# VHH binders against Enoyl-CoA delta isomerase 1, mitochondrial (ECI1): the designs that were tried, part 2

Target 1, 258 residues: Enoyl-CoA delta isomerase 1, mitochondrial (ECI1), of Homo sapiens (Human) (p42126)
Amino acid sequence: QRVLVEPDAGAGVAVMKFKNPPVNSLSLEFLTELVISLEKLENDKSFRGVILTSDRPGVFSAGLDLTEMCGRSPAHYAGYWKAVQELWLRLYQSNLVLVSAINGACPAGGCLVALTCDYRILADNPRYCIGLNETQLGIIAPFWLKDTLENTIGHRAAERALQLGLLFPPAEALQVGIVDQVVPEEQVQSTALSAIAQWMAIPDHARQLTKAMMRKATASRLVTQRDADVQNFVSFISKDSIQKSLQMYLERLKEEKG
Below, E stands for the ipSAE of ESMFold2; O stands for the ipSAE of OpenDDE; V2 stands for 0.75 times the mean of E and O plus 0.25 times the DockQ between their complexes.

## First folded at step 1 (VHH)

Design a09 (framework vhh_ozoralizumab_d1; at its last look DockQ between E and O 0.04; V2 from the best seeds 0.00; counts 0 for: pae E 18.3 > 2, off the site)
Fold by ESMFold2, look of step 2:
Structure a09 (fold): chain B 258 residues (1-258), chain A 124 residues (1-124)
Amino acid sequence: as target 1 above (258 residues)
Amino acid sequence: EVQLVESGGGLVQPGGSLRLSCAASGFTFSRYAMYWVRQAPGKGLEWVSEITGSGDSTKYPDSVKGRFTISRDNAKNTLYLQMNSLRPEDTAVYYCARDKGYSYGWDEYGMDVRGQGTLVTVSS
């Protein structure tokens, strides 16, 4: 089981803990379990909010699983990207209040997950970071993720962050607005519970319709372009130069372990 | 359970050829990059070749480039290594390996060597 769900139906809240060793990479199997777990909570009327956090020390999620994007068939790449799109659409459009309790490093696809949430809390640890650093691997963020970052931190900050592949440590993350709060590590969960209670104080109907209105343009563009977005990804990731770069990066990660 | 079974090794004279096979089961073979690695007597594992899940890209170290060819048949769940112009230094137990499938983690990332291997001896 890669997703651990700790329900508190009396409070209307569940904690969804990422448990995909070693670093909560978004493997196809993990993406599938996340969607299933989220759907189960959405279909249970006793839940109004979910806290996303990690069961792995030091990491919230290391992002997209590069082994799913390297050395596979085009059909595999298509299936993988459809799973990534599905997780993002389900989180981005969820009727539940989503709060990320970011208790570790949150690069790339981990930041993708966090950016779908209504509120983000990052642990105050200089080893932790958050950001969309895909360009440093030669990968371009899809338009729907670019829009999500832009909507969160503004056009100019997003433009610089994406081009440079920036990762923000806690103080900078708070300053730029990619997270809403930074607290000591031991306070991350209690702060998330306090934040989600504030969000749930808003009548569900009004809150949910407002969220849908604010997110409609980006969500609709992906829904209408979903197949084209998959084919663009498959075409891009299948390029020999990109595959070689990914293979070299994976080899460097192995060598750096020593 | 994941299984990898190597075959095709044997005794061959320098300059000869052998074709190794690796039968895979217990996982979706086409989704995984595959490797050949070898272990000479008293030495550690040495990477020999890799192939993408689709089979569209291959990689070799300089020591075997031009002499060895990795290939796969995804319909038969079988990986191959064609070894030509064999040299005494190619003598080793040859293993196929699956990519473990974890990214960014060194503890659980790497080549998954699970079989008994197949011995290739180049001499006489």
Scores: ipSAE 0.000, ipTM 0.104, lowest interface PAE 18.3, mean pLDDT 86
Fold by OpenDDE, look of step 2:
Structure a09 (fold): chain B 258 residues (1-258), chain A 124 residues (1-124)
Amino acid sequence: as target 1 above (258 residues)
Amino acid sequence: EVQLVESGGGLVQPGGSLRLSCAASGFTFSRYAMYWVRQAPGKGLEWVSEITGSGDSTKYPDSVKGRFTISRDNAKNTLYLQMNSLRPEDTAVYYCARDKGYSYGWDEYGMDVRGQGTLVTVSS
């Protein structure tokens, strides 16, 4: 089990903990389990809010699983990206209050997950950075992820952050607005519970409709261009130069672990 | 070429103070979190402090908390470690190290570059 769900039905909140060692990479199986877990909570009227966090402090999620994008068939790449899209769509449009309790590093795909939430709390640890660093790897963020970041920190800040592939440490993350609070590591969970309670104090109907209204444009753009986006990803990731780069990176990672 | 060069080590009596410096070059210093780590004779590497790129956030283990202060001057590409109330058990080679920033791997200290070190000896 890669997703640990700890329900508190009395409080109307569930804590969803990522447990996909070693770094909570978004493998196809992990993506699937996340979506399934979310759906179960959405279909249970006992729950109104979900806290997303890592079972292992130190890493929230390292992002996409490179092994899913290297040395595979185009069909596999397409399936994988569809799963990524699905997770984003489900999280971004969820009627539940979603709060990220970010208790570890949160780059790339990890940041994608965090950005879908309604509220983000980051532990005050110098090692915990959050951001989209794709460009540093020669990769561009998909338009729907770009829009998500832009909707969070504004156009100018997003433009700079994406072009430079910035990862923000806690103080800078708070300053730029990519996270809403920075707290001591031991207070991350309690702060998340307090925050989610504030959000759940709002009438669900009004909150949900407002959220839908705010996020409709971005979500709709992906939905209408879902296949094209998949094709773009497959075309990009299948390039010989990209595959070579990914392979080299994976080899380096193996060396570092050895 | 990425380079880190430590200085400021020496012999000090118990209860004394030292200030270590680390000169960084070959990379955008302000973009990286930095570490101080130490290695005592016959012991493994020990983490002693962390600081964010901006310098706004710091962290220490309990062993040095309240006694050591990490800081940085990004304009000078320099990392500092102010060590007060030094103890014999603080005797070690001290290294400055750069945080990896981004990795799909995970290790306890998360460093990718480390200097040659500077020796700190605390003895009466």
Scores: ipSAE 0.014, ipTM 0.288, lowest interface PAE 8.1, mean pLDDT 92
Fold by ESMFold2-Fast, scan of step 1:
Structure a09 (fold): chain B 258 residues (1-258), chain A 124 residues (1-124)
Amino acid sequence: as target 1 above (258 residues)
Amino acid sequence: EVQLVESGGGLVQPGGSLRLSCAASGFTFSRYAMYWVRQAPGKGLEWVSEITGSGDSTKYPDSVKGRFTISRDNAKNTLYLQMNSLRPEDTAVYYCARDKGYSYGWDEYGMDVRGQGTLVTVSS
């Protein structure tokens, strides 16, 4: 099991813990388990909020699993990207209150997950940075993820962050607005419980309709062109230059961790 | 109320193919993850496939990966399992199942609802 769910039905809250070692990479299996876990909570009227965190501190999620994007068939890339789109659509438009309790590094796809949440709390540890660093690997954040960041931190800050592939350490993350609170690591869980209680104090119908209204335009842009986005991703990732860059990066990671 | 009805099972030779169907009714099908599980007589249930509510991502155990494909048609409230390169060890009753919520009463199989099953026999 790659997703651990600790339910507290009396409080209307569940804690969803990422447990996909070594670094909570968004593999096809992990993406599928995340979506199914979310769907189970959404279909269970006892739950109104979910806290997303890592089972082990250090890495919230290292992001997309590059082994799903290199040395595979075009059909595999298409299936993988559809799964990534599904996770984003399901999280971004969830009727549950979502709070990310970021107890570790949060680059790329990890930041994608965090950005879908209603509220983000980051542990005050200089090793834990958050951001969309795709350009550092020679790849591009998709337009719907770019829109999500832009909606969160504003156009200019998002453009600078995306073009340069910035990862924000805690103080800078708070300053730019990509996270809402920075607290000592040992306080992240209790802070998340306090934050989610505040959001859940609002009547569900009003909160949910407001969230849907605020997020509809961004989500609909992807819904309207999901297949085109998949084709664009497959075409881009399949380029020899991109495949070579990814292979070199994977070899470097293997050398560093081997 | 909530009903799952499997069909498509039968006798097939090793190396053959079968397509199983599951007709769902009584709930908003597209909101629920769905599963195929199987049980050989006298054995426990084995998960053979799962699919998200939207149908965009799927999971398989190594025993069937590359041979079985789960899919769904949400407009028709129907779940499918395409089984290729069938082996004698795939012989089992195949069940369509809906996923359980976290706060509901405990179910030993993690399933909220399961159909009646359809028998698949792979033999020469």
Scores: ipSAE 0.372, ipTM 0.737, lowest interface PAE 3.6, mean pLDDT 90
ESMFold2 (binder alone), look of step 2: mean pLDDT 81; pTM 0.821

Design a10 (framework vhh_ozoralizumab_d1)
Fold by ESMFold2-Fast, scan of step 1:
Formats: sequence, C-alpha cells, structure tokens
Structure a10 (fold): chain B 258 residues (1-258), chain A 127 residues (1-127)
Amino acid sequence: as target 1 above (258 residues)
Amino acid sequence: EVQLVESGGGLVQPGGSLRLSCAASGFTFSSYWMYWVRQAPGKGLEWVSEINTGGSSTKYPDSVKGRFTISRDNAKNTLYLQMNSLRPEDTAVYYCAKSLDDAYREWLTSGGYFDYRGQGTLVTVSS
C-alpha cells in the first residue's frame, strides 16, 4: 500500500500519507491508489476535509516516475498520462477541503499535487523547495498545469517561474504566494489541522459551489482536450532523443548504486 | 563532499544485539534529519528509523518498533542504531542516510529517497 489514510471521523478529517518509496514518484500504481483513496473519502459522509502529506519527511513527492516514460510502448505512455490527468482532475475539482502539509521537497509533479489543494503549508527548511521545474529538463508543463500555477501566483510570476523552471525555497515560496504558510517542520501537522478546521467552518454547499465556480473553466479546458493532450505527450516522449536522454538518466542511477 | 561511513555490522545469532554507527562529514550534520535504511539480499531499500535534527523525535516501522533505537550526537557528527532482539529477517546491508537537499537530483544520484554516501555495513542474523 502506497497511500496510508488516518481518519479522524469526529473532526471530519482524514490525513492521507504518501508512502511510495523512494521519493513518492507518481508511478501508475501510486496515481491509481491516490484516486481510489480520494474517491473513498469523497463517498464517506464522515469526511469533509483531507490533509495530504508524506509518510516520511524530506520529500513530499519528486513528481513523475521516469520509469513510466522510458522503454515502454506508446499505449503505456498514453495510459500513464491519462492517469496523471485523472489525478489532477479529481484533486482540483474535489468537493472536499484539501490541505497540503508539505514536509519535504516538492518539485514538478509534487507541486502539481500541492497546487490542486485549497491551502498549502510548507516546512521551514531551506532544502525543501516547491515549483514546476520541467524546463530545466527540456520538457514543458502541460497547459492545464500552467493554468493552475497562473491561477495561484498570477500571470507574470507564473511566466517567470515556468520559463526558468524555478524551485522556490520556503521564504520565496511564501512571498510569491505558491504556499500560504511556512512553519517549523514539527508544527506542519498541527498547522494543517488548524487551517483545515477554518475552511470546514464554512457551510459545505456554499464553499463547494464557490470552489466549482472558481475552478470550472480551468478544469473544463482539459476535459475538452484530454485526448489531444495525451497525443501530444505520447508524441513528445516517444522521440528518440528524449528516450535516449531518459535512458541515460536511468543508467546513471544504476551506476551510482553500484 | 558529503560522506557517511557506517560501521558495527557483523554476524549475530537470533535474539542478539548490535550497535551501528555512522560517522558524517562534509555537511552541517545538526541541520539534517537522519535515517537508517536497509537492503536485504534481492530486495529493495526499506526505511528502518528516522530522527529529527535535535534528537527529540524518532519514528520506526512496525517491523522494528520496540527493538531498534536511533540516536545522534551532534557534537561528534555521529548517528547510532541500537538493534536488540535481532531476527533472521533483519539480515541486510544497513545504510546511514541524510535528508535530501534537492529531491530530484539526489534521487537520480543516490537511487533513493535519501542521500546515500556510505558503503553500508552488513548485518547477518543466523545460527
């Protein structure tokens, strides 16, 4: 099991802990378990809010799993990218209050997860950075993820961050607005519980309709273009030059272990 | 240059005890969470303990909880793992690890969640 759910039904809250070693990479299995776990909580009337965090401090999530994108069939790449889209759509449009308790590094796909939440808390450790750093690897954040960042930090800050592939350390993350609070690591969980209680004090019908109104245009843009976005991803990742680069990274990983 | 040097492994009988040590250098030891992870023959890396910067908070998986104790001496830049009531399934190479500075880069270079700079120390639990 790659997702641990610790319920507090009396408070209406569950803590969802990522446990996909080594770095909570968004593997196909992990993506699937995240969606299933979220759906179970959404269908359980006992829960109104979910706190997302890592079971181990140090890494919230390193993002996409390179082994899902290298040495596989085009059908596998399509299935993988559909799973990534499904996770984003389910989290971004969830009727639950979602709070990210970011107790570790949060690059790329980790930042994707954090950005879907209603509120983000980052541990005050200069080694824990958050951002969409895809351009540093010669790849591009998909348009729906770019839209999500832009909605969070504004057009100019998002353009600068995306073009340069910036990872924001805690002080800069707070200043640019990609996170809402920065606190000592030992206070992240208690701060998340306090924050989620504040959001859950609002009547569900009004909060949920407001969230849907604010997010519908962004989500609908992907919904109407899912297949085209999948085709674009598969075409890009299948290029010989990209496959060779990914293979080199994976071979370097194996050599370092030897 | 980050260096982690593990020691203290060896052959012990079931029910025995060992104390592992990790000498750290090349970074500000007192500023990092530290971990012990292990790799059994033919298996992947398994986390076995963690400790915060000050040593006041520790965590263990159920498989070792109550048997293993992690501790640190920030003045000596040394991490310890006291292992009691050892079982054959504890047989593995044990690695000292620090928290990552850049998760993606460290994942690519260390092959794991943590920054592994050490050679590891072999613990064999057998009669």
Scores: ipSAE 0.000, ipTM 0.191, lowest interface PAE 12.1, mean pLDDT 86

Design a11 (framework vhh_ozoralizumab_d1)
Fold by ESMFold2-Fast, scan of step 1:
Structure a11 (fold): chain B 258 residues (1-258), chain A 125 residues (1-125)
Amino acid sequence: as target 1 above (258 residues)
Amino acid sequence: EVQLVESGGGLVQPGGSLRLSCAASGFTFSDHYMYWVRQAPGKGLEWVSEISGSGDYTKYPDSVKGRFTISRDNAKNTLYLQMNSLRPEDTAVYYCAKEYDSSGWYKLDYYFDYRGQGTLVTVSS
């Protein structure tokens, strides 16, 4: 079990804790458990909001799992990317209020998860940066993730962030608007509970329809071209030069250790 | 399963010394960079030392450089932190951490896999 759900049915809130050691990497199994856990909460009338956080502080999620994207078959890459798309679609369009309580580093795929939420709270720790840093590794954020960032921080800030692969430390993250609050780490949970209560004070019908209206164009763009996006990912990641770069990156990290 | 068990904390007067220990199991200890990180009351995590798998390379932030010494005994799967000239601002829960396995798109230097309960160090008269 890679997802812990701690319900507070009286408040209509569940806390979903990531527990996929060591760094909450978005492995195929973890992606699948996240979607199933979200679906269970969506189908349970007791819950109107979910707080997403890490079981242990330090890393919210390190993002995509390199072992799912290196040394595997094209069929595996296709299945993996479909799972990534499914998680984004399910989170981005969820009828639940979603608040990310970012108690750790939040790069790449971690930032993908955070960006799907209605509200983001980041612990004030200089080691906990957030951003889409794919270009630093010679890969690119998919168009639907680019659109999500652009909708959050604006076109120019998003372009600069994506081209340079920026990871924003807490103060800069607040300034650029990728997070809504920065608080001492020990206050992240209580701040998330306060924030989600504000969102849940709005009648569900009106809130849900407004969220759907605001997010429909972005979500539909992926829905209408899911297969093309999968083929693009598989073609790109399967290139010998990309596979070699990923392998060299992993080897370099091991060599730096000793 | 990776297990890290910290010990050696306690109450000590300013200017005093303590030696922390971390018993590691569930992984090949000698193959991994190890770290000490701390969390002071009401503050976030702060990195305080690192050591290579061989023990040949160590690094410290300016806040503890010259006062703290990290070491390891690979035969015993044990990490140590010798803390000298302790100050009230060194009061914190100290955690033993290993480097993350390379499964994400991030720099190892930015992240610590700390799994233990920690050990409390209180520097006060």
Scores: ipSAE 0.013, ipTM 0.315, lowest interface PAE 8.5, mean pLDDT 88

Design a12 (framework vhh_ozoralizumab_d1)
Fold by ESMFold2-Fast, scan of step 1:
Structure a12 (fold): chain B 258 residues (1-258), chain A 126 residues (1-126)
Amino acid sequence: as target 1 above (258 residues)
Amino acid sequence: EVQLVESGGGLVQPGGSLRLSCAASGFTFSYYAMYWVRQAPGKGLEWVSEISSDSGSTKYPDSVKGRFTISRDNAKNTLYLQMNSLRPEDTAVYYCARESYSPEDWYKLLSQYDYRGQGTLVTVSS
């Protein structure tokens, strides 16, 4: 099991723990289990809020799984990207209060997950950075993820961050507004419980309609062009230069092991 | 505050045995896969063995498979390497290493090492 769902002592809250070792990479299987786990919580009236965290501190999620994006068929790339879109749509539009308790590194696809949440708490550890660093690997963040970042930190900060592939250490993450709180690592869980309680104090109907209203334009932009986005991704990732870059990174990782 | 302290190295004759220990502190030891790596004089770093966080999986390169055994005691925060049938080629400084979670470079988050101890010298000779 890649996702652990644990009820917390705080009434109405579940803690969803990522358990896809070694680094919580967003494999097709992990993406599928995340969506199923979220749907189960949404359908259970006992839960009004969910805290997303890693089962193990150190890495919240390393992001997209390179093995899903290299040396595969165009049909595989299409299926994978559709699963990534589905996770983002389901998290971003969830009626549950979502709080990310970021107890580890949060690059790329990890940041995608964190950005869908209503509130983000990052452990104050200089080794735990957050950001959309796809350009450092020679790939690009999709327009709907760009929109999500832009809505969070503003146009100019998002443009600079995306073009340069910036990973923000805790102090800079707080300053730019990509996270809402930075706290000592041992306080991340208790801070998340306190934060989610504040959000859950708002009547669900009013909170949910306001969230939907605020997020509808961004979500709809992807919904109306999902297939075009998939084809754009497949075309881009299938380029010889991109495939060779990804293969180089995978081979570099293998050589660093021995 | 993450600290790894290796011990148990020394001089041993070919065919002999040594047991290395690594005392871990400053992190939740039971959460991390652990590794032994070595560096022979004038050569690069070589992976020697790995063990999953729950001891359910162990791996070895062909050069030491069947001769070396990695184990751990999560209650004592200690990693071990039992080395049997030692060869002159096994002469190296042996390092205890923790599974990598470095955020500094995105591709390095896929690397297996994060922290490495000071090492312990193993010399296999007459």
Scores: ipSAE 0.005, ipTM 0.204, lowest interface PAE 10.5, mean pLDDT 86

Design a13 (framework vhh_ozoralizumab_d1)
Fold by ESMFold2-Fast, scan of step 1:
Structure a13 (fold): chain B 258 residues (1-258), chain A 127 residues (1-127)
Amino acid sequence: as target 1 above (258 residues)
Amino acid sequence: EVQLVESGGGLVQPGGSLRLSCAASGFTFSSYGMYWVRQAPGKGLEWVSEISYSGSSTKYPDSVKGRFTISRDNAKNTLYLQMNSLRPEDTAVYYCAKGYSNAKLWRELYSGSMDVRGQGTLVTVSS
């Protein structure tokens, strides 16, 4: 089990804890469990909000699982990217209030998850940064993720952040607006419970329709071209130069761990 | 460019106190977490304390917890380490270090990699 769901007594809230060691990388199995867990909560009328956090502090999520993107078939890459798209679409368009309680490092795909939420709280820890750092590895954030960041922090800040692959430390994250609050690590959970209560004070009908209206254009842009985006990803990732770069990175990670 | 200047070290008796300072320049001090690390003779670097950019979050290993207090003054670009109840095993060269907040490799961020800068300041606890 890679996702732990804990109901919060009496509040209509569930806490979804990421438990995919060592770094909560978005493997096919983890992506699948995240979507299934979200769907179960959406179908359960007793829940109105979900707090997303890591079971183990230190890493919220490292993002995409590089082993899913290297040394595999084109069909595997296509299936993987479809699963990534599905997670983003399901989270971004969820009728539940989503709050990310970021108790660890949040690069790349971790930031993807955080950006889908209605509200983001980051622990004030100098080791925890958030951002879309794909370009530092020679890869590219997809247009729908670029759109999500741009909607959050604005065009110019997003362009600079994406081209340079910036990871924002807590003060800069708050300043640029990629997170809504920065609090001591031991207060992240209680702050998330307080924040989600404020969002749930709004009648669901009005909140949900407003969320849908605000997010429709961004979501629809991916929905209308999912297959083209998959083909673009598969073509890019399959390039010899990209595969060799990812292979070298993975070999270095194995040696550092062992 | 990045410059860190440690001061405040010296010779103290066991049970004594000492306050270290680190003057920082060449970067936006208020945007980075800071660390104190030490190196005893013949040993490697040991992490001693950590403080968030705002000063609201601090961490210590068990070896110094309750005895050492890290703090910062962002207006003065200065980091401090208050050391109480000093022991002979605290004898080391103490360095302040800037946290690595914009990592090319995400794993470096998770491991808490840090740059050790400055000449350090020697603390000797002698009985």
Scores: ipSAE 0.000, ipTM 0.280, lowest interface PAE 14.9, mean pLDDT 86

Design a14 (framework vhh_ozoralizumab_d1)
Fold by ESMFold2-Fast, scan of step 1:
Structure a14 (fold): chain B 258 residues (1-258), chain A 125 residues (1-125)
Amino acid sequence: as target 1 above (258 residues)
Amino acid sequence: EVQLVESGGGLVQPGGSLRLSCAASGFTFSTYSMYWVRQAPGKGLEWVSEISSSGSYIKYPDSVKGRFTISRDNAKNTLYLQMNSLRPEDTAVYYCATKYYGSGSYYKQPYFDYRGQGTLVTVSS
């Protein structure tokens, strides 16, 4: 319902379209449907690559659903964070070629999804920015997401981006290396099809083993301490100061007093 | 899945009144701010009204302030626009909309995420 999967003309490719209105927020339900959809594609020998995009241009994903992290029980926060970890682990370690066709805004958790992909294409629209902006909300990116960004753009660029909560507009995103291509919005889909075909031209066994080798250390850091990371998240998010900050942000969104 | 269905448009004489309605479905209407925007023939989109999720915060541009009234019924998932003292320059297709609040990039220029198909309002002789 929240994920549309379409086989593409390239045979062996599926296009996974996010359809969790209004802004593709990573709610617990949407996280669950994403993992299930990915697993189905991984278990279907017809598919070797997946293009991730939004059903409607404008927002790729607004990121984590703040309503899952505020005004709820510690048990709910734990369950939510386990689901976030599961999505990242499944995407980051997927044997499929993953290409993100970023046809909209891509902050925070949206950027988390994009960063797991093998290749990222961003529409050339100044309204569409990508980055891990958690610090702007008074929260922090977990170490495994920090590692993912650092592996992509390098230590110094990642540190500056994470501390300042930077969102990169298209030209800056390309320059810093958080995306691989910036193209006119109407060319994002065709560019993604061309890119994924290039990656799929490599024999699966060699590509998959190389991907696993390159990503194993980063993934293993989370795998070996998933429970500790959950407890750290629950403890942090449950702090009165953090809860008050998130509540104020959510009230500002509801009341739209800028 | 997300649907916004506007109704209530039509032909009206200058000085007349119309009430527009927007039936929302496919999302949690009660938790989102809603907007009315319009597009006159050959012109760009113009924001005409804003209402917060609770209804406690409402805004209008000077062009319609005092003449238009936005309201919502969260129990019915419906948005309304009462238009009084209509002028020929109010002729436009009127859209029900909601926005992505998003990143800092959208703070100064709201991005309108969803719009309905619109309802035509013609104010003429």
Scores: ipSAE 0.000, ipTM 0.157, lowest interface PAE 13.1, mean pLDDT 86

Design a15 (framework vhh_ozoralizumab_d1)
Fold by ESMFold2-Fast, scan of step 1:
Structure a15 (fold): chain B 258 residues (1-258), chain A 126 residues (1-126)
Amino acid sequence: as target 1 above (258 residues)
Amino acid sequence: EVQLVESGGGLVQPGGSLRLSCAASGFTFSKYAMYWVRQAPGKGLEWVSEISGSGGDTKYPDSVKGRFTISRDNAKNTLYLQMNSLRPEDTAVYYCAKWSEDYYRSGLDEYAFDYRGQGTLVTVSS
C-alpha cells in the first residue's frame, strides 16, 4: 500500500498520504493506487474534501519515476503515460475540494499533482522547491501540464519557468503564485485543515459547477487528443538521444553515492 | 563540504538499548529532513527512521516502530537514534543521511539518500 487514507472525523475530509518510498516517485503502481483511492473517496458521500500530503518528511513527491521512462518497451511507455494522464484528469476534474499540504520537495510530477488542487500550502523550508523542471532533464512538459501552469501563474511567468526548468523555493513560489500560502513546516497540516474548511463552506452544487466551468477548456484539450499525446510521448522518449541522456543521468546519480 | 559523523554503535545483547549520534556539518542542518538507514551484512540499504527539519514530524517502518525513536538537536547540529528492545535482526551498519539533491530519477532507495558518513556498527549478539 502506497496511499494511506485517514478520515478526519466529523469534517467530511480525508487526508491522503503518499507512502511510496523512497521519494514518492510516480511509479505505475503508485499512479494506479492514487486514482483508485481518489475514486473511492469520490464515491463516498461522507467526503467533500481531500488533503494531499506526504507520509514522509522532506519530500512531497520527486515526480515521474525515470525508471518507468528508460530501458523499457514502447508499450510500457504508452501504458505509463496513459496512467499519468488518467491521474491528472481525475485530480484536475475532481468534484472534491483538493488541498495540497506540501511538506517536502515538489518537482516535476509532484508539481503536476499540486497544480491540480484547488489550494496549495508549502512548508517554509528552502529545500522544498516546487516547479516543472523537465527541461533540465532534456524532456518536456506535455501541453496539458503547460496549460495548467499557465492558468495558475500566467503566460510569461509560465514560459520562463518551463523553458528554464525552474524550481521555486518557498518565497519565490508564493511571489509567482504557484502556491497560495507558505507557513512553518509544523503548521502545514493545521493550515490545510483551515483552508479546506473555507472551501467546503461553499454549497457543493455551486462550487462544483464553477470548478467544472473554469477547468473545462483545459481538460477537454487532453480528452480530445489523449492517444495523440501518448504517441508523441512514446516517440519522444524512445529517441536514442533521450534514452542515452536519461541513462547517463541515472548512472551519474549512482556514482555520487560513493 | 557535507560531513556526517556517526557514533554510538557497539555490541549489545538482545533486549538491550543503544543510542546513536550523528554530528552534521557543511549545510544548514535545521532545513533538512534527516534519516537513519542501515545495511545488514550482504543486504541492501534499509530505511529505519525519518525526522523533519523542525523535528515536528517523524516516521518509522513497522519493523522498528515502537522500539526506535529519532530526534534532533538543531542548536548542536546533531541527530540521534534511541534504539530499545534490540533484536539480532537489527545487526547492521547504521548511517546518518540527508536526502539527495537529485531526486528526479529512480524509485530505488539508493538514489534517494545522500549518506556521507562511515557509519557505525551495531551488533546484537546472542
Scores: ipSAE 0.006, ipTM 0.311, lowest interface PAE 9.9, mean pLDDT 87

